# Designs tried in a protein design chat: VHH binders against b0bn94. Part 20

Target 1, 137 residues: b0bn94
Amino acid sequence: AEVQQLRVQEAVDAMVKSVERENIRKMQGLMFRCSANCCEDNQASMQQVHQCIERCHAPLAQAQALVTSELERFQDRLARCTMHCNDKAKDSMDAGSKELQVKRQLDSCVAKCVDDHMHLIPTMTKKIKESLSSIGK
Key: E = the ipSAE of ESMFold2; O = the ipSAE of OpenDDE; V2 = 0.75 times the mean of E and O plus 0.25 times the DockQ between their complexes.

## First folded at step 16 (VHH; framework vhh_7nfr_2)

Design r2 (at its last look DockQ between E and O 0.08; V2 from the best seeds 0.00; counts 0 for: pae E 4.1 > 2, placed apart)
Fold by ESMFold2, look of step 16:
Structure r2 (fold): chain B 137 residues (1-137), chain A 127 residues (1-127)
Amino acid sequence: as target 1 above (137 residues)
Amino acid sequence: QVQLQESGGGLVQPGGSLRLSCAASGFTFSRYHMSWVRQAPGEGREWVSYISSSGSRTYYAKSVKGRFTIARDNVKNTLYLLMDSLKSDDTAVYYCARGPFYYEWSSGKYTMTFDYWGQGTQVTVSS
């Protein structure tokens, strides 16, 4: 399924680039400015400065974890769909179907999995951006 | 320098149990989904099980569902396959595979395939 991998790869890459450009990069800038301010306190102990910096990094870490989690959910759904296609192909082979026919059916089944899941990407993107908007307090 | 090394295969009676292990090194194991794939003599490879990077999500092929359990230990960088109620049809070389469906933040890459494989461990279920 090299064609199907390229389709998913391009769509996910575009979505993540959009989220990075519109949301994540801004949060990264805030994180660095926050961290720099932590270093300006002459009265803070070394431990206090490190803790301050750690707190500054939390929003970005949370944002990246959220995006990663949503990608994993997308991947889980796609994996389940493709595993079902493989099960059907094995069932057909065991029932005596011709190898070429089984291959064509498997490829078509996987293509449908990809089509269905690519249609979910806009909804996933919206959910991600809405969730990210609540981070960065 | 990704390395995957399977172990725990062997000869077992029908209805028996076996635990396969896969030691992972050369990458941050906890960032990657992992799978078990098997190949019976004279056949192609069959994707038998999948576990998400955190271990929270698992999937199984119909042929093994209810009999096999995939697990991972992200502290020990080890993937497991617990095989119960083994049948002659389970006789195969079992491979540990990295993937599929991983995303890398630094490159922005997302893929839908397995990129690294172990050498495999033989499981033989005598009838």
Scores: ipSAE 0.225, ipTM 0.599, lowest interface PAE 4.1, mean pLDDT 84
Fold by OpenDDE, look of step 16:
Structure r2 (fold): chain B 137 residues (1-137), chain A 127 residues (1-127)
Amino acid sequence: as target 1 above (137 residues)
Amino acid sequence: QVQLQESGGGLVQPGGSLRLSCAASGFTFSRYHMSWVRQAPGEGREWVSYISSSGSRTYYAKSVKGRFTIARDNVKNTLYLLMDSLKSDDTAVYYCARGPFYYEWSSGKYTMTFDYWGQGTQVTVSS
């Protein structure tokens, strides 16, 4: 179980790093520069400056929300898969299967869940990056 | 390195309330479902409550439903357990756990599997 979790974590981390490097980091830079410009307006009121900064921050906030949402969906999907594995295991036990056999089946099922979902990560990554690119325009 | 650190435990009278906290570090907290698990003296570990990564979904053991509330702050990387109407049977070490990842059959029963645990915080309910 731990091994499977690590596999998913590593893959997700790699995706997040990629998204950070290619999209989020750039958006952050833009936000900072935008905000800095807001602060250069000596004629603006405090409220105006704050509103300006909020506008500068909006794309990044949206980006972060998007990434978080996608990750959550991914995790939920994986969780549902493993829950089905659990249900099958229970059914097997109820049917009189041996404990060791059920454990092996469960492990195999979970492994399959992880494999199947890891295969979704590239597509998810692409979708995220495309969406983020739209935000930056 | 993944770290989970519980706090907020203590001695309370029946009917009292406590708030437990779990500080998480070493991983992206917002990416993981979290749970509270407790262990009473001489008993096995008992799952108490679950909260999804975003906090949108929560579940409770029958024994604590209606009395306990699980919450999380993903900005502060903190998990909470609000415990109201405490009973003597709630006396236990409460653990913060990352997960569950899945359920497995072990030692004659189904158990929730978690990949990381805190050190636990003692909750004692006594008059």
Scores: ipSAE 0.043, ipTM 0.501, lowest interface PAE 3.4, mean pLDDT 89
ESMFold2 (binder alone), look of step 16: mean pLDDT 82; pTM 0.812

Design r3 (at its last look DockQ between E and O 0.74; V2 from the best seeds 0.00; counts 0 for: pae E 6.7 > 2)
Fold by ESMFold2, look of step 16:
Structure r3 (fold): chain B 137 residues (1-137), chain A 127 residues (1-127)
Amino acid sequence: as target 1 above (137 residues)
Amino acid sequence: QVQLQESGGGLVQPGGSLRLSCAASGFTFSKYAMSWVRQAPGEGREWVSYISSSGSRTYYAKSVKGRFTIARDNVKNTLYLLMDSLKSDDTAVYYCARGPWYYEWSSGKYTMTFDYWGQGTQVTVSS
């Protein structure tokens, strides 16, 4: 359980760090500069300044939501795969297989789920970066 | 802090129905996937059902698919499990759990485990 969790965690963390460094950080810089410009309008009301700043934050919020959504899709797919493994393990127990054999089958099934989904990360990363480029200003 | 409180358990006849609820507080409920997990006496914990943060994706263990329905109300911060056609092997303590998968922007952490659990509610199916 911890070995497979660590493999996924390291791969996803590396992907998120790459997206943050290459795309999100630029958007964050633009957000701060945009916000500072909102404060330079001496004729704006307090409400207008706050609304201006809120608009400046929208692209970053949209970007984070996009990344979160893609991560949730990946997570759901992996969760479904491992839950299928649990179903197969229960079927084996119900059919009379010994616990050690069932554990080995479960471990192998989960490892395959992780291996298969690891191969999807590069494609998911490219899709995320392309989508984020459409948001950036 | 994070609190998950189940309710709605009880004694029910085979073939009967029951609705479990889980009240969530101490976190932004709509940002987290949720699950139901059950534990029969003397057995390990068995995953039952999963629902994504938005509610758009649901999954069920084979043993309950077609009989149980998971749902959430992100306005009331409540998770539900509608249980139909109950059988004796559904007898267990049912737990509301947060997870198993989510990414947290504030910490930069990817979590693949259930990090918070309720106290559980007993469901007993017998004649």
Scores: ipSAE 0.026, ipTM 0.435, lowest interface PAE 6.7, mean pLDDT 82
Fold by OpenDDE, look of step 16:
Structure r3 (fold): chain B 137 residues (1-137), chain A 127 residues (1-127)
Amino acid sequence: as target 1 above (137 residues)
Amino acid sequence: QVQLQESGGGLVQPGGSLRLSCAASGFTFSKYAMSWVRQAPGEGREWVSYISSSGSRTYYAKSVKGRFTIARDNVKNTLYLLMDSLKSDDTAVYYCARGPWYYEWSSGKYTMTFDYWGQGTQVTVSS
């Protein structure tokens, strides 16, 4: 399943890089500038400065949480599909199929899982970007 | 160093119950999906149950659905498998496994396979 892993890795990586470039990086910049401004308040207490910085970090944290959440859902769907593949494999073994044949069927099934779910990535990406665009406003 | 250590296995009669635990260390447990995988004598590995990183989603193999419950405590870095209504066919070495399907944001790493396993704990269901 290494080939399939690489396919998903590349697709997810491309999505993440896109989101990073178009959304996260900008949020990071804002966070740093905001934090820097917090540090310029010479009249503020340590606690106030820390709280200020935390507020500055909140949008980025929310952004990361959102992306992570979406990825988790995607991963869970793949896991579900893959688990069904395993169920079928087990059933085949129980039915007396040869191990090599079952392995091939499993690999094929997992490949199909990946194929089917990779189509979700563009939509997921769009949703993520739209959601990120609303953060901090 | 990533470490997974299973415990709780033993000998039980059919219809009995067991609770397996897996102590995780060496990584941020809460960021990884976890699974239980078992291997019966002379058989291949069987994916038993999956739980998402947050614990919000769980899945089960058809063979154990309705009988087993996977859970996790991200504060204690522990994975659990509650096994009820055990059958002879449940006899196997049960492994705690990290994964599959997780994305590590900090490194950009995406994994589709189980990348770490424990040593396993023996579960024997026999009258």
Scores: ipSAE 0.259, ipTM 0.651, lowest interface PAE 1.5, mean pLDDT 89
ESMFold2 (binder alone), look of step 16: mean pLDDT 81; pTM 0.805

Design r4 (at its last look DockQ between E and O 0.09; V2 from the best seeds 0.00; counts 0 for: pae O 4.7 > 2, placed apart)
Fold by OpenDDE, look of step 16:
Structure r4 (fold): chain B 137 residues (1-137), chain A 127 residues (1-127)
Amino acid sequence: as target 1 above (137 residues)
Amino acid sequence: QVQLQESGGGLVQPGGSLRLSCAASGFTFSRYAMSWVRQAPGEGREWVSYISSSGSRTYYAKSVKGRFTIARDNVKNTLYLLMDSLKSDDTAVYYCARGPFYYEWKEGKYTMTFDYWGQGTQVTVSS
């Protein structure tokens, strides 16, 4: 189980780092430059400058929300999968199955959950990056 | 370094309410689901509640459903557990935990696996 957990964590971390490097970091740069430009307008009122900065920040905020949402969906889906594994294990125990057998079934079920979700990560990554690219336009 | 620190525990009468907090640091809090887990005297750890990374999804153990509410503030990096209608059976050390990620058979029972835990806060429900 620990090994499975590490696999998923490493894959998710790698995805996040990739998204940060290829998309978010660039968006951050744009936001800062945009905001800096807002501050250079000596004719603008304080309110106007603030509104300008908020507009500069909006794409990044949207990007962060999108990434968070996708990660949440992924994590929740994995959690539900493993919860179902646990339920099956309980049912097996209630049915009189041997402990060792139940353990093996649970481990197998969890492993399958991890494998199935690992396969989703590349597609998720692609979707995220495509969506982020759309935000930056 | 990942750190979780619980607070808000104490002595309360049956029917009373408490609010637990868990301060998180050392990681991007908003990226991780969180849970509360409790351990009563002489018993094993029992999962209490789960909340997704954004807080949009929550789950509860049957024993606390309808009485407890899990919440989080990702700006403050804080996890909460609102406990209403407390019972004597709710007496336990309550732990903040990151996850769960998986389930495994351990020490004679199937349990959720978490990668980080707090030190816990004592909740005592007694008349």
Scores: ipSAE 0.020, ipTM 0.367, lowest interface PAE 4.7, mean pLDDT 88
Fold by ESMFold2, look of step 16:
Structure r4 (fold): chain B 137 residues (1-137), chain A 127 residues (1-127)
Amino acid sequence: as target 1 above (137 residues)
Amino acid sequence: QVQLQESGGGLVQPGGSLRLSCAASGFTFSRYAMSWVRQAPGEGREWVSYISSSGSRTYYAKSVKGRFTIARDNVKNTLYLLMDSLKSDDTAVYYCARGPFYYEWKEGKYTMTFDYWGQGTQVTVSS
């Protein structure tokens, strides 16, 4: 089960890093340049400058919320799959299977959950990047 | 400091009902999925219920589906387990757990584990 944890962790981390590098980092740069421009108006009140800066941060916050939402959907589906594996393991134990056999069956079931969900990551990544490309337009 | 404190356990007759609560503090509760896990005497831990961070998705172990309801109040930072039609094999210590599966933007990390647990509340079903 440690191997499956590392596989999912590495795949999700790689996907998020890719989205950060290709999309979010550019938005962060725009946020800082936008914020700096807010400070150039010597006639603006303190409140007006603060509000200007807050508006500059909105696209980045929106992007992070979008990625978080997609990760939550992924998390929920993997949790459902894993909980089904626990049900199957309990059924086997209740039917008299030995603990070692049940452990191996559980591990195999979780491995299949991970394999199936790993196949969804490219599609999820494409959806995220398409959604992010529309932010700020 | 993350803290999870369960309450509401006790002695109940078969067919009875209980409501467990878990008070959460030390973290942004609404950003994390939460679970209930139970451990009967001499047994391993059993994952009995899961609720997403918003509360929009819930899942249950087969052994409790239709009898237990998980809920959360993200304003009060409280997780609940409503237990109906209790049976003797529901006797266990019930733990509130944070997770599994969460992503930390500041750390750039995604994990598949329960990382914090309460101390548990005893539920005993006997005649």
Scores: ipSAE 0.230, ipTM 0.627, lowest interface PAE 3.8, mean pLDDT 85
ESMFold2 (binder alone), look of step 16: mean pLDDT 84; pTM 0.844

Design r5 (at its last look DockQ between E and O 0.17; V2 from the best seeds 0.00; counts 0 for: pae O 4.3 > 2, placed apart)
Fold by OpenDDE, look of step 16:
Structure r5 (fold): chain B 137 residues (1-137), chain A 127 residues (1-127)
Amino acid sequence: as target 1 above (137 residues)
Amino acid sequence: QVQLQESGGGLVQPGGSLRLSCAASGFTFSRYAMSWVRQAPGEGREWVSYISSSGSRTYYAKSVKGRFTIARDNVKNTLYLLMDSLKSDDTAVYYCARGPFFYEWSSGKYTMTFDYWGQGTQVTVSS
């Protein structure tokens, strides 16, 4: 289970790093420059400057929400898969199966869950990046 | 380094309320589902509640459903457990845990697995 967990974590981390590097970092830069420009308007009121900065921040906030949402859905899906594995294991035990056999079945089931979901990561990544690219345009 | 630190435990009377907090650091808190897990004296660890990374999804053990509320503040990197209508059976060390991620056979039963744990906070419900 730990090995499977590490596999997923590494894959997700790699995806997040990729998204950060290719999309989020650029958006952050834009936000900072935009905000800096807001601050250069010496004729603007404090409220106007604040509103300006909020507008500058909006795309990044949307981006962060989007990434978080996608990761949450991914995690939830994987969790549900492994929960089903656990339910099957319990059912097998209740049916009188041997513990070692059930454990092996559980491990196999979880491994399949991980494999299936890892295969979704590239598609998820692409979707995220495409969505991020449309933000602010 | 991932760190989870629980607080808010204490002694309360039956029917009382407590609010537990868990301060998280060393990782992007908002990316991970979190859970509360408790361990009563002489018993194994029992999952109590789950909250998704954004907080949009919550789950509860049957034993605490309707009495406990899990929440999180991703800005403050803090996990909460609001415990109402406390019972003597709720007496336990309560742990903040990152996850779950998977299930495995452990200590004679199938249980959820978590990758990081806090040190726990003691909750005692007694008259």
Scores: ipSAE 0.030, ipTM 0.354, lowest interface PAE 4.3, mean pLDDT 88
Fold by ESMFold2, look of step 16:
Structure r5 (fold): chain B 137 residues (1-137), chain A 127 residues (1-127)
Amino acid sequence: as target 1 above (137 residues)
Amino acid sequence: QVQLQESGGGLVQPGGSLRLSCAASGFTFSRYAMSWVRQAPGEGREWVSYISSSGSRTYYAKSVKGRFTIARDNVKNTLYLLMDSLKSDDTAVYYCARGPFFYEWSSGKYTMTFDYWGQGTQVTVSS
């Protein structure tokens, strides 16, 4: 299971780093410049400055929500696949299989889930980048 | 820092109903998938149900599908398990657990495990 954790971690990390470089950093830079400009109005009230800064953060918040939403879909598919593995393992235990055999079967089933879903990451990455490119337009 | 506290367990008759609650604190509850996991005496832990971070997707172990309902309130930071048509096989300590399969934004890590657990609440179905 350690190998499967590292495989998924590496792939998701690479995807997040890619979208961070391509879109998120630009949005963060714009957010800070926008926020700094909010502070330059000597006539603004405390609440007006606060609201101005809040508006400056909206594009970055939207971008983070998009990434989180797509990752949620990916993790939900993995969760469903893994729960089926647990059902199979329980069926084996109820049928009298040895604990070591059941653990081996469960580990193999989870590994298959990971293999199948790793192939979805390139498509997920493309969809995220397309969605992020439209923010602020 | 992270705290999960279950409540609502007790003794019920076969065929009865029970509602478990789990109060969450110390993290942004709405960003994490949550689960209920149970442990019967002398047995390992069994993953009972899963709910996505938004609440849009729910999944159940075959043994409880159609009888249990998982829900969450992301405003009150509370996870629920509504248990109907209880039977003796449902007797266990029920744990609220964070995960599995979620992205940790602050660390940049994708986690495939349950990383935090509550203390558990006892559910007993007998008589």
Scores: ipSAE 0.541, ipTM 0.801, lowest interface PAE 1.8, mean pLDDT 87
ESMFold2 (binder alone), look of step 16: mean pLDDT 85; pTM 0.848

Design r6 (at its last look DockQ between E and O 0.18; V2 from the best seeds 0.00; counts 0 for: pae O 4.5 > 2, placed apart)
Fold by OpenDDE, look of step 16:
Structure r6 (fold): chain B 137 residues (1-137), chain A 127 residues (1-127)
Amino acid sequence: as target 1 above (137 residues)
Amino acid sequence: QVQLQESGGGLVQPGGSLRLSCAASGFTFSKYAMSWVRQAPGEGREWVSYISSSGSRTYYAKSVKGRFTIARDNVKNTLYLLMDSLKSDDTAVYYCARGPFYYEWSSGRYTMTFDYWGQGTQVTVSS
């Protein structure tokens, strides 16, 4: 189980790092420069400057929401899969299966869950990056 | 360092209500699903409720469904458990836990696995 957990975590971390490097970091840079420009307007009121900065921040906020949403969906799906594995294991135990057999089945089920979900990560990553690219335009 | 700290436990009468809180630190709270798990005296740990990273998904054990509400504030890095219509059987130490991630056979039963736990807060329901 721990090994499976590490596999998923590493894959998700790698995806997040990729998205950060290729999309979010650039968006952050734009936001900072935009905000800096807002601050250089000496004729603007405090409220106007603040509104300007809010506009600068909007794309990044959308990006963060999008990435968070996708990660949540992924996490929830994986959780449901593993919960289903547990339910099956319990059912097997109730049916009189031996503990060791059930354990092996559970481990196999969880491993399959992880494998199946890891296979979704590249597609997920692509979708995220495409969506993020559309936000900046 | 990941930290989870529960609070809000106490003594209540049957039918009463409590609100538990869990303060999280040392990690990006908004990126992780969270759960409440309880352990009654002499019994194993029992999963109580699950909430997704953004809070859009929630699940409950059959024993608490309709009575308990899990919530989170990702700005405050806090997890909540609203407990209504409390029963004597709800008496337990309640733990905040990060996850679940997986399931395993442990201590004679299949259980959810979590990577971090709080110290727990005692909830006692008694007349």
Scores: ipSAE 0.019, ipTM 0.480, lowest interface PAE 4.5, mean pLDDT 89
Fold by ESMFold2, look of step 16:
Formats: structure tokens, sequence, C-alpha cells
Structure r6 (fold): chain B 137 residues (1-137), chain A 127 residues (1-127)
């Protein structure tokens, strides 16, 4: 179980770092520079400056929401898979299987869930980057 | 300082219903998936239900599907479990738990476990 957690941690972290470095960090820099420019108009009203800054934040907020939504989808699918594993383990216990045997079966089932879902990470990464490229239009 | 506090347990007759709630504090509730886990007397813990951080996805153990409904209110930071058609097998302590399967952006860590638990609320179904 600790091995499976490390596998997922490393894979998800690598994906997030890739997206952050290639896309999110640049958007964050643009957002701050855009916001600073809003403050340089000494003829603007307080409301005008606020609205200007809000427009500057929109692309980054949208980008973060897209990444968060896709990661939530991955997490939810993995949760559903592992709940199925728990159902199988309970069925085995109720049928009289030994606890150690059931634990090994559960661990194997969860490992397969992780394997199957980790193969989807490259596709998830591609989808995220394509979606991020459309922000700002 | 994460706190989870369950309420709404009690005695009920078979076929009856109960509504459990869990008040959450000390973390940004809307960022985390939440679960209900129960423990019957003398038995291990059973993962009963799961709800995504947004509330858009829900999953149930086979033993409770169709009878229990999980819900959340991200404005009130409260998790709910609506239990209907209760049976004697549903007698257990019910725990509100945070997780599993979430990525912590600030630390870069992925968690596959229930990392915080409430104290539990007793549900007893007896004739």
Amino acid sequence: as target 1 above (137 residues)
Amino acid sequence: QVQLQESGGGLVQPGGSLRLSCAASGFTFSKYAMSWVRQAPGEGREWVSYISSSGSRTYYAKSVKGRFTIARDNVKNTLYLLMDSLKSDDTAVYYCARGPFYYEWSSGRYTMTFDYWGQGTQVTVSS
C-alpha cells in the first residue's frame, strides 16, 4: 500500500510540475504584470482599477480550475476502483477466507487499480495542456 | 487543526431512517473528498460511501447502495449521510473521514488514506 502511494505520488507530482513549469507559472507572471499595469493609471476610479485587476486574474483562475477538475476526475475514478476492491475483500471475509489471505488479495486488487489508472496519466496530461492552450481567447 | 464532528445517531427500528451530519473545520472543506466509514461491534471498519470534493460524484459500498445517500454542503462545511430502510446489519459506529485520494498542492504530496477521522456517532437498529 505504501509502495502504491509512492508510485501515484511520483507520477501525479511529475505531471503537476510539468504543467506548472510550462503553463501555470507563465500565466501567474502575466497576471501579476497585468495587475500592476492596472494600478498605473492615476486617472482611473477605484472601481475601474478593481475591474481591470479582475480581468487580469481570469485566465489563471480558469487554468487552475481546469487542472483541479481533471485531477479530481482521476482521484474519483481511483476511489471507485478501490471501493470495488473493498467489496471483494468483504465478500471473501464473509465467505470464511483467512484474514491474511484477504489482505493480500485486497492489496493486489488496489495495485491493479493503480496500474490501470496510471496508464491514463499521459492522456490526462495531454488533455490538460490542450485545454490550457485555449485559455485567453 | 482539522476537526470532524458527527451527530445524528441514535436508536431506530428496522425499516426506519436517520440523517447523520458531520461538521468540518480547520481546513478548506471544499478541496477534499469525504467519506463515511462504519465499524460494527467486534468487526473491522467498512468504507460505506464517498463523495468528491465538489459533490458531483458519489460512490457506495454494495451493502448500502440504494438505501444510503451521501451529500455535502460546501457553504456550511457539512457532510451528510441519509440512511433509509435501516437493517440490523447497519448497527455500527459511523465515522466521518477525510479522503482518500487527494493531491495536496502546497506540499506536492498525494494521499491514498483517510488521514482525519471524527469521534463517531452510534447508530443502533433494533427491534
Scores: ipSAE 0.507, ipTM 0.783, lowest interface PAE 2.0, mean pLDDT 87
ESMFold2 (binder alone), look of step 16: mean pLDDT 82; pTM 0.820

## First folded at step 17 (VHH; framework vhh_7nfr_2)

Design t1 (at its last look DockQ between E and O 0.73; V2 from the best seeds 0.00; counts 0 for: pae E 2.1 > 2)
Fold by OpenDDE, look of step 17:
Structure t1 (fold): chain B 137 residues (1-137), chain A 127 residues (1-127)
Amino acid sequence: as target 1 above (137 residues)
Amino acid sequence: QVQLQESGGGLVQPGGSLRLSCAASGFTFSRYAMSWVRQAPGEGREWVSYISSSGSRTYYAKSVKGRFTIARDNVKNTLYLLMDSLKSDDTAVYYCARGPFTYEWSSGKYTMTFDYWGQGTQVTVSS
């Protein structure tokens, strides 16, 4: 089960890193430049400068929230699948199955969960990137 | 230092109710999914319930579904488990755990394991 967890973890991690490099990092740059420009306005009040910086930060915050939301959806599905596997394992134990047999069944179930969800990652990635591209426009 | 501290456990009769709390500190609580895990005597650890970082998504083990409710207060940095209609089979040490899914924007680290645990609180359901 641990090996399977590692597989999906690495896959999701790779996806997130891709999104960070291609989308989030650029938005961060824009946010910093925007904020720097806010600070160059010597006629603005402290409140105005602060509000300006907050406006500069909004797109990045939205982007991060979007990615987090999509990850949570994915994680929720995977969690439900794996917890279902755990439920089945418990039921088998309660039915008098041998521990080794139950463990094998659990591992198989979790492996299937991971496989099924890994296939969703490319589509999820595409959706995230498309959504991020529309932020601020 | 990450700390999780459970409270609210105790002795109750079958059909009774308890509310467990988990006080979190040492990290940005609102950024992490949280879970309750229990361990009955002589048994392995059972994943009881999951709640996403925002609290918008929850899931329950079949054994507790319809009776337990997981919730969180991200302002108070507290995780809750409302337990109703308690049964003898619910007797266990209940742990709050950070995870299993976490992404840290500051470090770029993604994890799919429970990385921190509380010390647990004993729940005993007996007539």
Scores: ipSAE 0.251, ipTM 0.616, lowest interface PAE 2.0, mean pLDDT 91
Fold by ESMFold2, look of step 17:
Structure t1 (fold): chain B 137 residues (1-137), chain A 127 residues (1-127)
Amino acid sequence: as target 1 above (137 residues)
Amino acid sequence: QVQLQESGGGLVQPGGSLRLSCAASGFTFSRYAMSWVRQAPGEGREWVSYISSSGSRTYYAKSVKGRFTIARDNVKNTLYLLMDSLKSDDTAVYYCARGPFTYEWSSGKYTMTFDYWGQGTQVTVSS
């Protein structure tokens, strides 16, 4: 559990940092500059300034939603795989297998889930970056 | 900070139904996957059901699939477990748990385990 936790944590963190550094942070900078420009209009009402700022925020909000959605899909796939491992472990316990043997089987099954899903991260990263490049069009 | 509070447990006859609720506070509920986990007398905790942060994907342990339904209301910050066709093997304390496999954006933390738990609610199916 500790080893698999660290593997997934480091891989997901690296992917998120890559997307944040290369794409999202630039969009955040644009959002703030756009928002500041909304405040420069001496003729705008308070409501017009608010609406201007909301428009500036929309691309960043969409970008964050895309990353969250892709990460959710990854998490859901891993959860499904791991829950299946738990089913197998329960079946083994019900069949009379020793607790230590069942724990080994569960740990091995979860490790395979992690290995299989770690290979999905490069594809997920590419999909996210392609989707982000089209925001603001 | 994070609070999870279960309710709705009780005594039911075999074949009966119960609806468990879990009120969540202290975090942005809609951003986290949630689960129900149960602990039968003399046993470890068993992962019963999972629901994605949006509610669009659900998974169930084989032992409860087709009988239990997990749901969430992201406006009311409440997680549910609808339990039907209950049997004696379902007797357990049921916990609302956050996770697993969640990412916290502000801290960069990713967890594979359940990081927050409720106090549990007892479900007893008489025989």
Scores: ipSAE 0.487, ipTM 0.784, lowest interface PAE 2.1, mean pLDDT 87
ESMFold2 (binder alone), look of step 17: mean pLDDT 82; pTM 0.813

